# Ledger of designs, part 5: VH-VL binders against q8is19r433to663

Target 1, 231 residues: q8is19r433to663
Amino acid sequence: GSNIIAQQITIIDNEMLMAIPPSQFLHKSFSKESKSPQFHDMVSKFNEWARWTSSEILSKEKLVERVVTLSFFIDLAKSCVELGNYNAANAIVGGLNHSSISRLKLTWERLSTKVTQDYDRLLSLFDLSMNYKNYRDEIKSTKAKIIPYLGLFPKDLIAIEEGNDNFTNNNLINTEKFRLLYQTIKKIQSYQQPLFTFKTSEPIKQYLKNISNGLSEEKDFHSISHKLEPR

## First folded at step 21 (VH-VL)

Design k72
Fold by ESMFold2, look of step 22:
Structure k72 (fold): chain C 231 residues (1-231), chain A 118 residues (1-118), chain B 108 residues (1-108)
Amino acid sequence: as target 1 above (231 residues)
Amino acid sequence: EVQLVQSGAEVKKPGSSVKVSCKASGYKFSHYAISWVRQAPGQGLEWMGGINPIFGTANYAQKFQGRVTITADKSTSTAYMELSSLRSEDTAVYYCARDYRYFYMDVWGKGTTVTVSS
Amino acid sequence: SSELTQDPAVSVALGQTVRITCQGDSLESYYATWYQQKPGQAPILVIYGENNRPSGIPDRFSGSSSGNTASLTITGAQAEDEADYYCNSRDSRGNHVVFGGGTKLTVL
């Protein structure tokens, strides 16, 4: 079920999070894969989670099967949030929001009320408005283990770099800028903690590490979507 | 500091229901589940169910499915457990516990004694 | 279905080492957690994960596991260690929380 899959996704994501040295967030190193290979490994897997979501739904030619699959991925994202894995949850929500999926009106209309409510809460949680206010409020001030949405850190680091000069008007070093950068890195490190909950299922983990095999390519999503539900 | 404060002892007649409250403080309420565990006199610990407040998702032990309702109010950081169709076998101490995603219970309430008798 | 099995009672001489065991199929997938309960009191978490102690739990308490068996070890048992000890984990399907039947530890 979706709970067991979410647990193994969380192991995979946490391994990648734990492997990122803090230097990969400095000097905009995240802009080049050669300077931030572990950061980019995790970004690549984020994109795989999203593509997997869209591809699996589009692979279901029968409406009933497609509704079941859509419901499964909403439950999977919910399970990821309940495990503190906001990174994978956001990736799955991104796959559900892909234009080729969101247009499947017949499929979306057949969701149960409960699943629809869960999706609406997920959408609200990862809403972009007010600089991800809902997401930031949800993860703030917790001692619980979190795997955060990784893509938000480059945005924050760029904002600090562009919003603060290296020197003050009096030609002194701007220590406030470097304090803000240090606080962001300290925050990232606070998330790099082991899991003490569940053990690896090697067969499931290997399946999830190899999910790109056999997925439809994104270039084909639009065509498949229109075949499934013509307008 | 993390605290769970439970409602007081209850004496109930067979066939009635009881609703026990558990008010949480000192932590981010939405980031932990609340589990309900009961213990009959001279008996072991028995998990009844729990709730994850983020989505309001309840999880019930099969034995109690249909008789127990577990809810949470995020605005008051309070969880509730309601057990219906009470019988003498339901006489027990009922604990709430902060449960790290259903893997371990690191903070326990003091318990609520429910006695079912004439 | 899976059930967690514990011996009902174990005794240990003061200052000696004792092991309390918990057996169940689900322990191959999920860590066992250990609680101590004294009469009239709520349980207290003593071990979680493989071998993690919460703050305030003496280092004479440790945990281990092998296959479908988990163990709580108390080295140098003291009079205050006399209590009931419960393991818990997930059931065989991984859906629900389950407890072992408990082990009464007597310190002689």
Scores: ipSAE 0.689, ipTM 0.860, lowest interface PAE 1.6, mean pLDDT 91
Fold by OpenDDE, look of step 21:
Structure k72 (fold): chain C 231 residues (1-231), chain A 118 residues (1-118), chain B 108 residues (1-108)
Amino acid sequence: as target 1 above (231 residues)
Amino acid sequence: EVQLVQSGAEVKKPGSSVKVSCKASGYKFSHYAISWVRQAPGQGLEWMGGINPIFGTANYAQKFQGRVTITADKSTSTAYMELSSLRSEDTAVYYCARDYRYFYMDVWGKGTTVTVSS
Amino acid sequence: SSELTQDPAVSVALGQTVRITCQGDSLESYYATWYQQKPGQAPILVIYGENNRPSGIPDRFSGSSSGNTASLTITGAQAEDEADYYCNSRDSRGNHVVFGGGTKLTVL
């Protein structure tokens, strides 16, 4: 089931999140891989989850198998959200929303109503409109352990840094700017907590850590998709 | 303060249904599951099922599958457990509990006594 | 089916140490959660994860695990510790919750 996989994905993501020093969020360090290797590792893993999602679905030549796989990843994303792993969930949703996957009309049409509804809820949750308003609202004021969508932090930090001057018109330090930066980083740090929930399944964890092995390249996704369902 | 407030005691006839409510407060309702656990007189704890309010995903113990329905209303932060086809053996105290990712239940309601008697 | 087994009753002398053990296949994949229940009261979480105590739980309570077993240890049992203790875990798929049969602890 998707739950077991979601649990181990969450363990992996959380380990990566915890490994990111706060300093990598300072001075736009996240913009350079050399200055923020752990951050970029997690970004890479995010992309890998997305690619894995698309690749697995596209690897199923038979329609029935493809539908099952599609359903699995929708359920997996849901499970990740339910575990508080919004990062992985959004990655999976990204993979599902890839144009090579979204065009598979025959596959999507065969999804159960329940699964389709779940997918719609996922899309709503991670809707980009109003700067991810739904997602931000969902995680707002939470005291529960979560793994947030990491991609928003650089955006937020850049917005603060570029949207505010370092000094006021009176040549005073813009304390508000630095307070905002501080608060954002502190929020990130607050998410960097261990999981005390699931035991590591080493075989599954290792499989997922090396999930890129055998995946199709993104450049081939559309070709494969068209082959599966010509239009 | 985090608390779960359950509905009052119920007396039911065999074959009828009971619906117990559990109102949560003091935390973000969608970020925790609600589990239902019952305890018959002099017996141990028995998990019946749970629900993740964020998607409304409910899970049921196999024993109660088809006879129990667990729902959640995010707008009121209330979870419900409905048990149908009641039997004398269903006489028990029914607890709702805040379930953190289905890992541990850290907050419990005071329980709802359901008595099934002819 | 996933089952958790624990001794139905154990006793401990006041001030002594007692260990309540829970056994089940699911414990290989999941940590045991321990609950204390006194008569007429709802259960109280006492240990979760490997060895985590919620706020308000005395430090004399500790948890451990080995293989398919988990244990709750009370170091220096107090009179108020007399209660039923339940272990809890998840099934192999993580979708279902299972309780042990409970252990009645008597403090002598």
Scores: ipSAE 0.886, ipTM 0.937, lowest interface PAE 0.6, mean pLDDT 95
Fold by ESMFold2, fold request of step 24:
Structure k72 (fold): chain C 231 residues (1-231), chain A 118 residues (1-118), chain B 108 residues (1-108)
Amino acid sequence: as target 1 above (231 residues)
Amino acid sequence: EVQLVQSGAEVKKPGSSVKVSCKASGYKFSHYAISWVRQAPGQGLEWMGGINPIFGTANYAQKFQGRVTITADKSTSTAYMELSSLRSEDTAVYYCARDYRYFYMDVWGKGTTVTVSS
Amino acid sequence: SSELTQDPAVSVALGQTVRITCQGDSLESYYATWYQQKPGQAPILVIYGENNRPSGIPDRFSGSSSGNTASLTITGAQAEDEADYYCNSRDSRGNHVVFGGGTKLTVL
C-alpha cells in the first residue's frame, strides 16, 4: 500500500537530507554540482519522484488502470505529507500537475470524490502564491520532524544574497545580511534529524532507489499523453 | 506546555452513544495525530482509533469499525470520539493522546470515565 | 490473542536489573514503544524508537530489540518503578496501532 511506500521514500529522502553539509548552501554553492554534490543528489531524486509519478500514469493504456494509478499517487503524496515528508509530496504533486498529466480529462473525472478532495488539498498546500504561503504556514512553529521541500532554501538564500549588500555605504559589514543567511542555514540543520519511527524494507528501498531505470523520458510525455487521450 | 483536556465523566444507558472531546493546546495541532485509547477496569490499554488532522483522515481499530466515529475541528484544536450502541462492557476510562504519526504517544489526557449501566 | 505478547508479571529485587519483553511479527518493521502506568494515572511514554528516552525519564530505562522481540530494561530498579508496562507498535499489516497485554512489575 501507499503508506508502506511513503515510509521507504521518507527513509531515502532523509538519508540524503542528513548527508548535506552546510557548506553546500553557502556562497551560492548549490548553483554548481561540483560544489554541492549531496544537495544535487537530493534534487535529482526529487526530479525522479516527479518523473516516476508522470511516467507510471502514462504507461497505463487502459483508462481503468490509469485511474487506479492516478489514485495511488494522490494517496502516496497524502501519505508523505502525513509522515512529514513535504519534499517527496511536492515532487509527486509536481508529477501529477505536469501538463501531460493534468490534461488527461477522462482519467481525472473518474476519480472518487474523496481522492479528488485530497488532491485539491495537496495542490493548495504547495501552491506558489504569496511565496508558498500555505506551505510555509503549515511547517511553521512545529517541533515535529519534517523533511522540507528542499528547493525553497536556494530561493530564500538567493533572495537574501541579492537583496542585501555585504557592506554598508560606510564600508561596515552588513551584519543583518549574514544574520539572515545564518538563520536560514540553522533552520535547514534543524531538519537534519533521525526518524525513529520505522525500519528499512530492503527490497522496497532498492526498488525505489532504482525506479528511473525503465521510465519514459520527460521529452516523450506529451506524445504519449496525446495518444492516450487525443482530445 | 502541551495539554490535552478531556470532557467530563458520563453515565450512559445500554444502546445509547457517548461523545468525548479532547481539546489540544501548546503545539501545532495539524502535525500530530490524536489517538483514542480505552481501559476497562482492571484491564489493559486498547487502541480504538485516531485521526490525522492535516487531511482529516480517521483510522479505526478493526474491533471498533462501524461503532466509532473520530473527528477533529482544526479551528478549535479539538478531537472527538463517538462510540455508539453502548454495552456494559464499554464501561472504561477513555484517553486521548497526542500521537506522533501513529508511532508513539507522548502526551496523554487525564481520561474520561464512561459508565454504561441500566 | 494479541499481536504483541508480553508476560503478565515480573519481579525484581530493589537495585537489580530487570528486562520486560514484547514479541510480535511487526517488530521487524516498526520500533516498539514503551509506556509506564501507575494505578489511577494515565500512561507515560518511557522509550520510543530503538532506545530514546523522553525528557524526565531516568537513564536506568533503556530499550533494545532483536528480530521479533523488543525489550525494556531497568538497570538498578527503584521502588518507584513498580507499575504496569505496555509495549505498543503497529499491527502486522502496518495500518493500526496495537498494545501488548501489559506487564506488572513488582519491586521487592
Scores: ipSAE 0.660, ipTM 0.850, lowest interface PAE 1.8, mean pLDDT 91
Fold by OpenDDE, fold request of step 24:
Structure k72 (fold): chain C 231 residues (1-231), chain A 118 residues (1-118), chain B 108 residues (1-108)
Amino acid sequence: as target 1 above (231 residues)
Amino acid sequence: EVQLVQSGAEVKKPGSSVKVSCKASGYKFSHYAISWVRQAPGQGLEWMGGINPIFGTANYAQKFQGRVTITADKSTSTAYMELSSLRSEDTAVYYCARDYRYFYMDVWGKGTTVTVSS
Amino acid sequence: SSELTQDPAVSVALGQTVRITCQGDSLESYYATWYQQKPGQAPILVIYGENNRPSGIPDRFSGSSSGNTASLTITGAQAEDEADYYCNSRDSRGNHVVFGGGTKLTVL
């Protein structure tokens, strides 16, 4: 089921998150792969989750199977959120929202009401408006272990870096700027803790680590989509 | 401080329903599940079900499927457990607990005694 | 159906070490959680994630696992440790939560 898959996805994401040294978030190191390889590994995996989502749905030639697969990934995203893995959840949502998937009207129309509602909740949570306000509100002030959406940290750090001068008008160190930067880093570090919940299923984990081997390339997604549901 | 405050003791007739409330405070309500666990006199702990408040997803033990309804109100940080078609065997202390993703329950309510008698 | 089993009762002499064991297929996939319950009180979490202690739990409590078993060990049992101990985990399918039958620990 989706729950077991979500658990193993979460193990993978958490391992990758924990592997990122805090230094890779300093001095815009994340802007260069050579200076932040672990960060970029996790970004790559994020993209892989999204690609996996779209590819799997598009691999189903029969409408009924596509509906089942689409439902599965919606449920998977929900399960990830419920496990506190917002990173993987957002990746899956990205795959679901890909234009090659969103255009599959026959498939989407056959979803159950419950699944559709779950999807709508996911969209609301990861709404981009007001700089991901809903997501930010959701994770604000939590003491629970979560895996945050990684993509927002570089944005936030750059905003601090570029929005504040290193020195004040009196040529003093801008302590506030550095306070903000380090507070953000501390927040990241607070998320970097182990999972003491479920154990690794090696077969499933390995499958998920190597999913790229069987995936369609993004460049082919639209062609496949049109073949499945011509309009 | 994290706390779970449960509603008071209930005395019910067979065939009736009982609804127990659990008000949570001191933490972000949506990031923990609320589990309901009961304990009959002299018996062990029995998981009834739980709810993830973030999406309102409820999960029930098979034994209680169709007879128990678990809900949550995020606006009041309160979870509810309603058990219908009560039997004498349902006489027990009912606990709500803060459940981290259904892996461990780190905070418990004080329990609600439900007595089912003719 | 997935279940957890544990001995109904064990005894330990004051200051000695006792191990309470829980067995079930789900323990191959999930860490065991242990709860202590004294008469008239709600359960208290004592061990989670195999061997993690919440704040306030004495370090004489520890957890371990092997195969489809998990164990709670009390090293240097104290009189106040006399209680019922329950293990729990998700079931083998990962959809539900299950408890062991409980173990009554007597401190002699």
Scores: ipSAE 0.915, ipTM 0.951, lowest interface PAE 0.5, mean pLDDT 96

Design k76
Fold by ESMFold2, look of step 22:
Structure k76 (fold): chain C 231 residues (1-231), chain A 118 residues (1-118), chain B 108 residues (1-108)
Amino acid sequence: as target 1 above (231 residues)
Amino acid sequence: EVQLVQSGAEVKKPGSSVKVSCKASGYKFSHYAISWVRQAPGQGLEWMGGINPFFGTANYAQKFQGRVTITADKSTSTAYMELSSLRSEDTAVYYCARDYRYFFMDVWGKGTTVTVSS
Amino acid sequence: SSELTQDPAVSVALGQTVRITCQGDSLESYYATWYQQKPGQAPILVIYGENNRPSGIPDRFSGSSSGNTASLTITGAQAEDEADYYCNSRDSRGNHVVFGGGTKLTVL
């Protein structure tokens, strides 16, 4: 089931999160892979979760199987949120929102009411409106272990760097800028905690680590989608 | 301070229902599940079910499927457990607990005694 | 019986070490959690994960696991440790919460 898969995805994501040293968020190091290899490993896996979602749905030629697969990935994203893995949940939602998936009218119409409601909650959570307000409100001030959506940290750090001068109007050091940078780095570090709830399933973990080898390329999604549902 | 405040003791007749409330404070309600655990006199702890308030999804122990309804109101940070078709065997203390994603319960209510007697 | 099995009673001499066990297939995939309950009180969490103690739990309480068995160990047992001890975890399918039947600890 989707609970067991979500647990193993969370183990994989947390291992990658734990491996990122804070230096990869400093001095815009994340803009260069050579300066931020662990950060980029996690970004790459995020993109794999998204591609995996889309590719698996598109691989189902029969409508009944495609509906089951779509429902599974919605439940998987839900399970990830319930485990505090917002990174993987957002990646899976991204795969579900891919234009080649969202156009599958026959498939989407067959979802149960429950699954549709769960998907609507997920869309609302990761809605980009007001700088991801819903997501930011949800994770604010939590003491629970989470894996945050990684992609917002570079965006926030760039905004701090470009929105604040190093010196004030009187050419003194702008201590507020450096306070904001420090607080963001400390927040990232606060998420870098071990899991303490469930154990590794090595067969499932290895399958999930290697899913890229069997995925359709994104450039092919449109063609496959139109073969499945021509309109 | 994290607190769970439960509604007061109830005396019920067989065949009726009971609805126990659990008001949470001191934490972000959507980040934790709320579990319901009962304990009959002289017996062990028995998980009845719980709810994830973010999705509003209830999770029921097989024994109670069909008799228990668990809900949550995010606006008041309150969970509810309703047990229907009460029998004398349902006489117990009913606890709510803050449940870390259904793995462990770190904060417990004081319990609500429900007595089912004719 | 429950998917988690505990001995119903265990005794320990004051100041000695005792081990309370919990067995079940689901413990291969999930850590056991341990609660202490004294008469007339709600349970309190004493151990979660492999060996994590909440604030306020004495360091004489520890947890361990091997295969399908989890253990709560109390070293230097005190009179105040006399209580019922419950383990909990997920069921074998990983969907539901389950409790063991409880172990009554008597400190002699």
Scores: ipSAE 0.727, ipTM 0.872, lowest interface PAE 1.4, mean pLDDT 91
Fold by ESMFold2, last read:
Structure k76 (fold): chain C 231 residues (1-231), chain A 118 residues (1-118), chain B 108 residues (1-108)
Amino acid sequence: as target 1 above (231 residues)
Amino acid sequence: EVQLVQSGAEVKKPGSSVKVSCKASGYKFSHYAISWVRQAPGQGLEWMGGINPFFGTANYAQKFQGRVTITADKSTSTAYMELSSLRSEDTAVYYCARDYRYFFMDVWGKGTTVTVSS
Amino acid sequence: SSELTQDPAVSVALGQTVRITCQGDSLESYYATWYQQKPGQAPILVIYGENNRPSGIPDRFSGSSSGNTASLTITGAQAEDEADYYCNSRDSRGNHVVFGGGTKLTVL
């Protein structure tokens, strides 16, 4: 079920998070893959979680199967949030919110009330309004282990780098800039903690690691979506 | 200080219902589940179910499915457990506990004694 | 759901080492958690995530696992360690929380 899959996704995401050295967040290194290979591995997997979500729903030609699959991925994103894996949850929500999926009105209207409410809660959590205010408020001051949405760190670090000079008008080092960078790096490192709750299922983990194999490409999503529900 | 404050002891007749409250404080209510665990006199611990307050989704032990209803009110940081169709074997102490994602319970309420007697 | 099995009672001499065990198939997938309960009190968490101690739990308490068995070890047992000890984990399907039957520890 969706709980078991979410647990294994979380193991995979946490392994990638743990593997990112702090140097990949310095000097805008995350902007170039050769300077930030582990960071980009996790970004690539984020995109694979999203594409997997959309592709599986679009692969179901029969409406009943498509509704079951849509419900499964909503429950999967929910399970990821419940485990503190906001990175994978946001990726899955992105796949669900893709225009090729959101247009499937026959499929969406067949969801149960509870699943619809769960999805509305997920959309609200990851809403980009006010610099992801809902997400940032939710994870603020938690003592629980989380895997954060990775994509916000480059945005925050770029804002610090471009909003502050390295030196003041008096040729002094701008210590405020470096304090802000240090605090952000320290925050990232605080998330780089081992899991302590569930164990690896090697068959499931292997399947999830190779999930891109055989998936439809995003360029094809529009045409498949229109074939399924022409309007 | 993290606290879970439970409602007081109850005496009930067979066939009736009981609703126990659990008010949480000292942490962000949505960050943890609340589990309900009962203990009959001289017996071990028995998980009844729990709730994730962020989504409002309850998770019930199969033994209690259909008899127990677990809810949460985020505005008051309070969880509730209602057990219906009470029998004498439901006489127990009922605990609420802060549950780390259904893996371990790190803070416990003091318990609510429910006595079911004719 | 799968049951977690514990011995009902164990004794240890003051200052000696004791091991309390918990067995179940779900322990292949999930770590065991350990609680201490004294008469008339709520349980308290002593070990989670195999071998993590919450703040305030003495370092004489530790956890381990092998196969489908988890263990709580108390080294240098003290009189205040006399209590009931429960393990918990998930059931075999991973959906529900389950407890072992409890082990009464007597310190002689």
Scores: ipSAE 0.733, ipTM 0.872, lowest interface PAE 1.4, mean pLDDT 91
Fold by ESMFold2, look of step 21:
Formats: sequence, structure tokens, C-alpha cells
Structure k76 (fold): chain C 231 residues (1-231), chain A 118 residues (1-118), chain B 108 residues (1-108)
Amino acid sequence: as target 1 above (231 residues)
Amino acid sequence: EVQLVQSGAEVKKPGSSVKVSCKASGYKFSHYAISWVRQAPGQGLEWMGGINPFFGTANYAQKFQGRVTITADKSTSTAYMELSSLRSEDTAVYYCARDYRYFFMDVWGKGTTVTVSS
Amino acid sequence: SSELTQDPAVSVALGQTVRITCQGDSLESYYATWYQQKPGQAPILVIYGENNRPSGIPDRFSGSSSGNTASLTITGAQAEDEADYYCNSRDSRGNHVVFGGGTKLTVL
């Protein structure tokens, strides 16, 4: 089931999160892979979760199997949210929102009402509007262990760097800028905690770590999608 | 301070239903499940089910499937458990607990005694 | 089988060490959690995630596991430790919460 897969995805994502040293967030280091290799490993896996989602749905030629697969990935994203893994959940939602998937009207209309409602809640959670307000409100002041959506930290850090001068009008160090940067890094570190709930399934973990092997390439998604549902 | 406040004791006749409330405070309600655990006199703890408030999805122990309904109201941070078709064997203390994603229950309500008698 | 099995009762002399066990197939995949319950009171979490103690739980309480067996150890047992102890985990399919039958600890 989707809960066991979500647990192993969360182990993989947490290992990558814990491997990122704070220096990779300093001085916009995340803009170059050579200065931020662990950060980019996690970004790469995020994109892999998304591509996996789209590729698996498109691999199902039979409508019934495609509906089951679509429903499974919605349930998987839901399970990730329930475990506090917002990073993988957002990646899977991104794969579900890919233009080659969202156009599959025959597939989407056959979802159960409950699965459709769960998907609508996931879309709302990760909506971009108002600077991800819904997502930020959901994780605000949490004491539970989470794996946050990694992609928002570069955005926030760039805004601090560009919105604040290093020196005040009196040629003094702008301590407010550095306080804001420190607070952001402390928040990242607060998420870098071990899991304490479930154990590794080595066969499943290895499958998930190597999942990109054999996936359809994104360049082919549109063509496959139109063969499956021409209109 | 995290608290779970349960509704008061109930005396019910066989064949009726009971609905117990559990009001949560001191934490973000959507971040934890609420589990319901009962304990008959002289017996052990028995998990009945729980709910994830973010999605509103209930999870029921097989023994109670079809007799129990668990819901949550995010606006009041309150969970509810309703048990139908009551029998004398349902006489128990019913606890709600804050459940860390169905792995452990770190905060418990004081319990609600439900007595089923003629 | 997803059931968790505990001995119904154990005794320990004041100041001595006692071990309470919990056995089940699901413990290969999930950690056991331990609760203490005194008469007329709600349970209290004492150990989770192998060997984590919540705030307020004395360090004489510890947890361990091997294979399909988990243990709660109380070193230097005190009179206040007399209680029922329950283990808890997921069932074998990982879908539902299960409790052991409980162990009554008597401190002599």
C-alpha cells in the first residue's frame, strides 16, 4: 500500500535533508551545484519523484489500470503529507499536475469522489498564490518532525539578501539582515532531525533509490499522453 | 500546554448510540491524529480508530468497522467518536489521545465513562 | 499474526532491575511504544521510538528491541513504578494500531 511506500520515501528524503550542511545556503551557494552538491541531490530526487509519478500513469495503456495508478499516486501524496513529508508530497502533486497528466479527462473523471476531494486539498495546500500562503500557514510553528518543501528556502534567502543592505545609512553593519539569515538557517536545522517511527525496508528503499532507471523521458510525455487520450 | 478535554460520563440503554467529544488545545490540530482507545472494567487497552484532521480521513479497527464513526471539526479543534448499537459489553472508559501519526500517543484525555445498562 | 504478546504479571524487589517484554511480528518493521497506567488514571507515555523518553519520565526507564521482541527495562525500581504497562505498535500490514495485553508490575 501507499503508506509503506510513503514511509520509505520519507526515509530517503530525510537522509538527503540531514546531509545538507548549512554552508550550502550561505551566499547564494545553492545557485551553483559545485557549491551545494547535497542541496542539489535533494532537488534532483524531488524532480525524480515528480517524473516517476507522471511516467507511471502514462505507462498504463488500459483506462482501468490508469485510473488505479492515478488514485494510488494521489493516496501516496496524501500519505506523505500525513507523515509530514511535504517535499515528496509537493513533488508528486507536481507530477500529477504535469500538462500531459492533467489533460487525461477520461482518467480523471473516473476517480472516486473521496480521492478527488483529497486531490483538491493537496492542490490547495501547495498553491503558489500569496507566496505559498496555505503551505506556510500549515507548517507555521509546528513542533512535529517534518520534511519541508526544499524549494522555498532559496526563494526566501534571495529575498533577504536582495531586500537588505549589508550596512546601514551610518556605515554600521546591518545586524537585522544577518539576524534574518540566521533565523532562516536555524529553521532549516530544526527540520534536520532523525526519524524515530518506522524501520527501513531495504528492498523497497533500493527500488525507490534507483527508480529513475527505466522511466520514460519527459520529452516523450506529450506524445504518449495524446496516444492514450487523443482529445 | 497541550490539553484534550473530553465530554462527561454517559449512561445508555442497549441498542442506542453514544457520541463522545474531545476538544484539543495548545497545538496545531491538523499536525496530529486523534486516536480513540477504550478500556472495559478490568481489561486492557483497545484501539478503536482515529482520524487525521487535515484530510478528515478516519481509520477504524476492524472490530469496530460499521459501528463507529470518527469525525473532526477543524474550526473548533474537536474530534468526535460515535458508537452505535450499544451492548453491555461496550461499558468502558473511552479515551481520546493525541497520536503522532498513529505511532505513539503522547497526550491523553482523562477518559469518558460510558455505562450500557437496561 | 499482528497481535502483541506480553506476560500478564511480573514482580521486582525494591531497588532491583526488571524487564517487561512485548513480542510480535510487526516489531520487525515498527518500534514498540510503552505506556504506564495506574489505577483510575489515563495511560502515560514512557518510551517511544526504541529508547526515547518524554519529558518528565525518569532515566531509570529504558527501551530496547531485537528482532520481533521489544523490552521495557526499569533499573532501580521504586514503589511508584507499580502499575500496568502496555506496549503498542502497528499491525503487520502497517494500517492499524495494536496494543499488547498489558503487564502488571508489582514492586515488593
Scores: ipSAE 0.702, ipTM 0.862, lowest interface PAE 1.5, mean pLDDT 91
Fold by OpenDDE, look of step 21:
Structure k76 (fold): chain C 231 residues (1-231), chain A 118 residues (1-118), chain B 108 residues (1-108)
Amino acid sequence: as target 1 above (231 residues)
Amino acid sequence: EVQLVQSGAEVKKPGSSVKVSCKASGYKFSHYAISWVRQAPGQGLEWMGGINPFFGTANYAQKFQGRVTITADKSTSTAYMELSSLRSEDTAVYYCARDYRYFFMDVWGKGTTVTVSS
Amino acid sequence: SSELTQDPAVSVALGQTVRITCQGDSLESYYATWYQQKPGQAPILVIYGENNRPSGIPDRFSGSSSGNTASLTITGAQAEDEADYYCNSRDSRGNHVVFGGGTKLTVL
């Protein structure tokens, strides 16, 4: 079931999150892989989740199987959100929103109303408008353990660094800038906590760690999609 | 302070329905699930089901499937549990609890006594 | 359907150590949660995860697990510890919540 998979995905993501030193968020270190290898590992995994989502759906030649798989990944994203893993959830949603997947009209039309509604809620949650306002509002002031969407932190940090001078007009240190940076880093650190709710399933975990094996390449997604549902 | 306030005691006839409310406060309602647990006199705790307020998706124990409906109103931070086709065996204290993603329940309501008698 | 089993009753002398055990297949995949319940009161969370105590729970309460079992240990039982204790977890499929039958702890 999607719950079990979501749990192990969450374990993997959380391990990766915890492995990122805060220093990799300083001085735009995240912009260079050599300076932020752990950060980029997690980004790579994010992309892998997305690719996995699309690839799996596209691997189903039969419409019925494709619908089941599509439903599974919607449920999986939902489960991730329910576990507080917004990072993986957004990755999966990204895979679902890929143009090669979204164009599969026959597949989407066969989804149950409930699953469709869940997907709509996911889309709303991770809506890009107003700089991910819905997502930001949802996680605001949360005291529960979450794995945040990692992609926003570089954006936020860059905005702070580039939007503020290091020094004021009076040649004083811009303490506000550094306070904002500090607060952002501290927020990241606050998310770097261990999980304590479910146990590791080593077989599933290892499978998911190596999920890239056998996946189709993104460059082939559209071709495959068109073959599945010509239009 | 995090608290769950439940509706008052109910006395019902067999075959009728009961709807118990649970108002949550002190935390963001959508961040936690609400579980419903009942306890018959002298018996143990029995999980009935739960709901994630964000998605509004409810999960039910198999025993109560089709007879219980759990809902949540995010605007009022209130969860509801409706049990239909009441039987004498449904006489129990019904608890709502803040459920940390269905792994543990860290805050409990005081319970609602439901008595089913002819 | 996944089940959790625990002894219906155990006794412990004041100041001594007692262990309440819960067993079930789901415990292979999930940690047990432990609740204390006194007569006329709602249950209180005492242990969750491997060995986490909520605020306000005395440190004499501890949790452990092994295989398909989980245990609540009270080291230095106090009179106020007399209560019913329930273990809880998800089922094996991770879709439902299940409770043990409860253990009545008597402090002698």
Scores: ipSAE 0.834, ipTM 0.913, lowest interface PAE 0.7, mean pLDDT 95

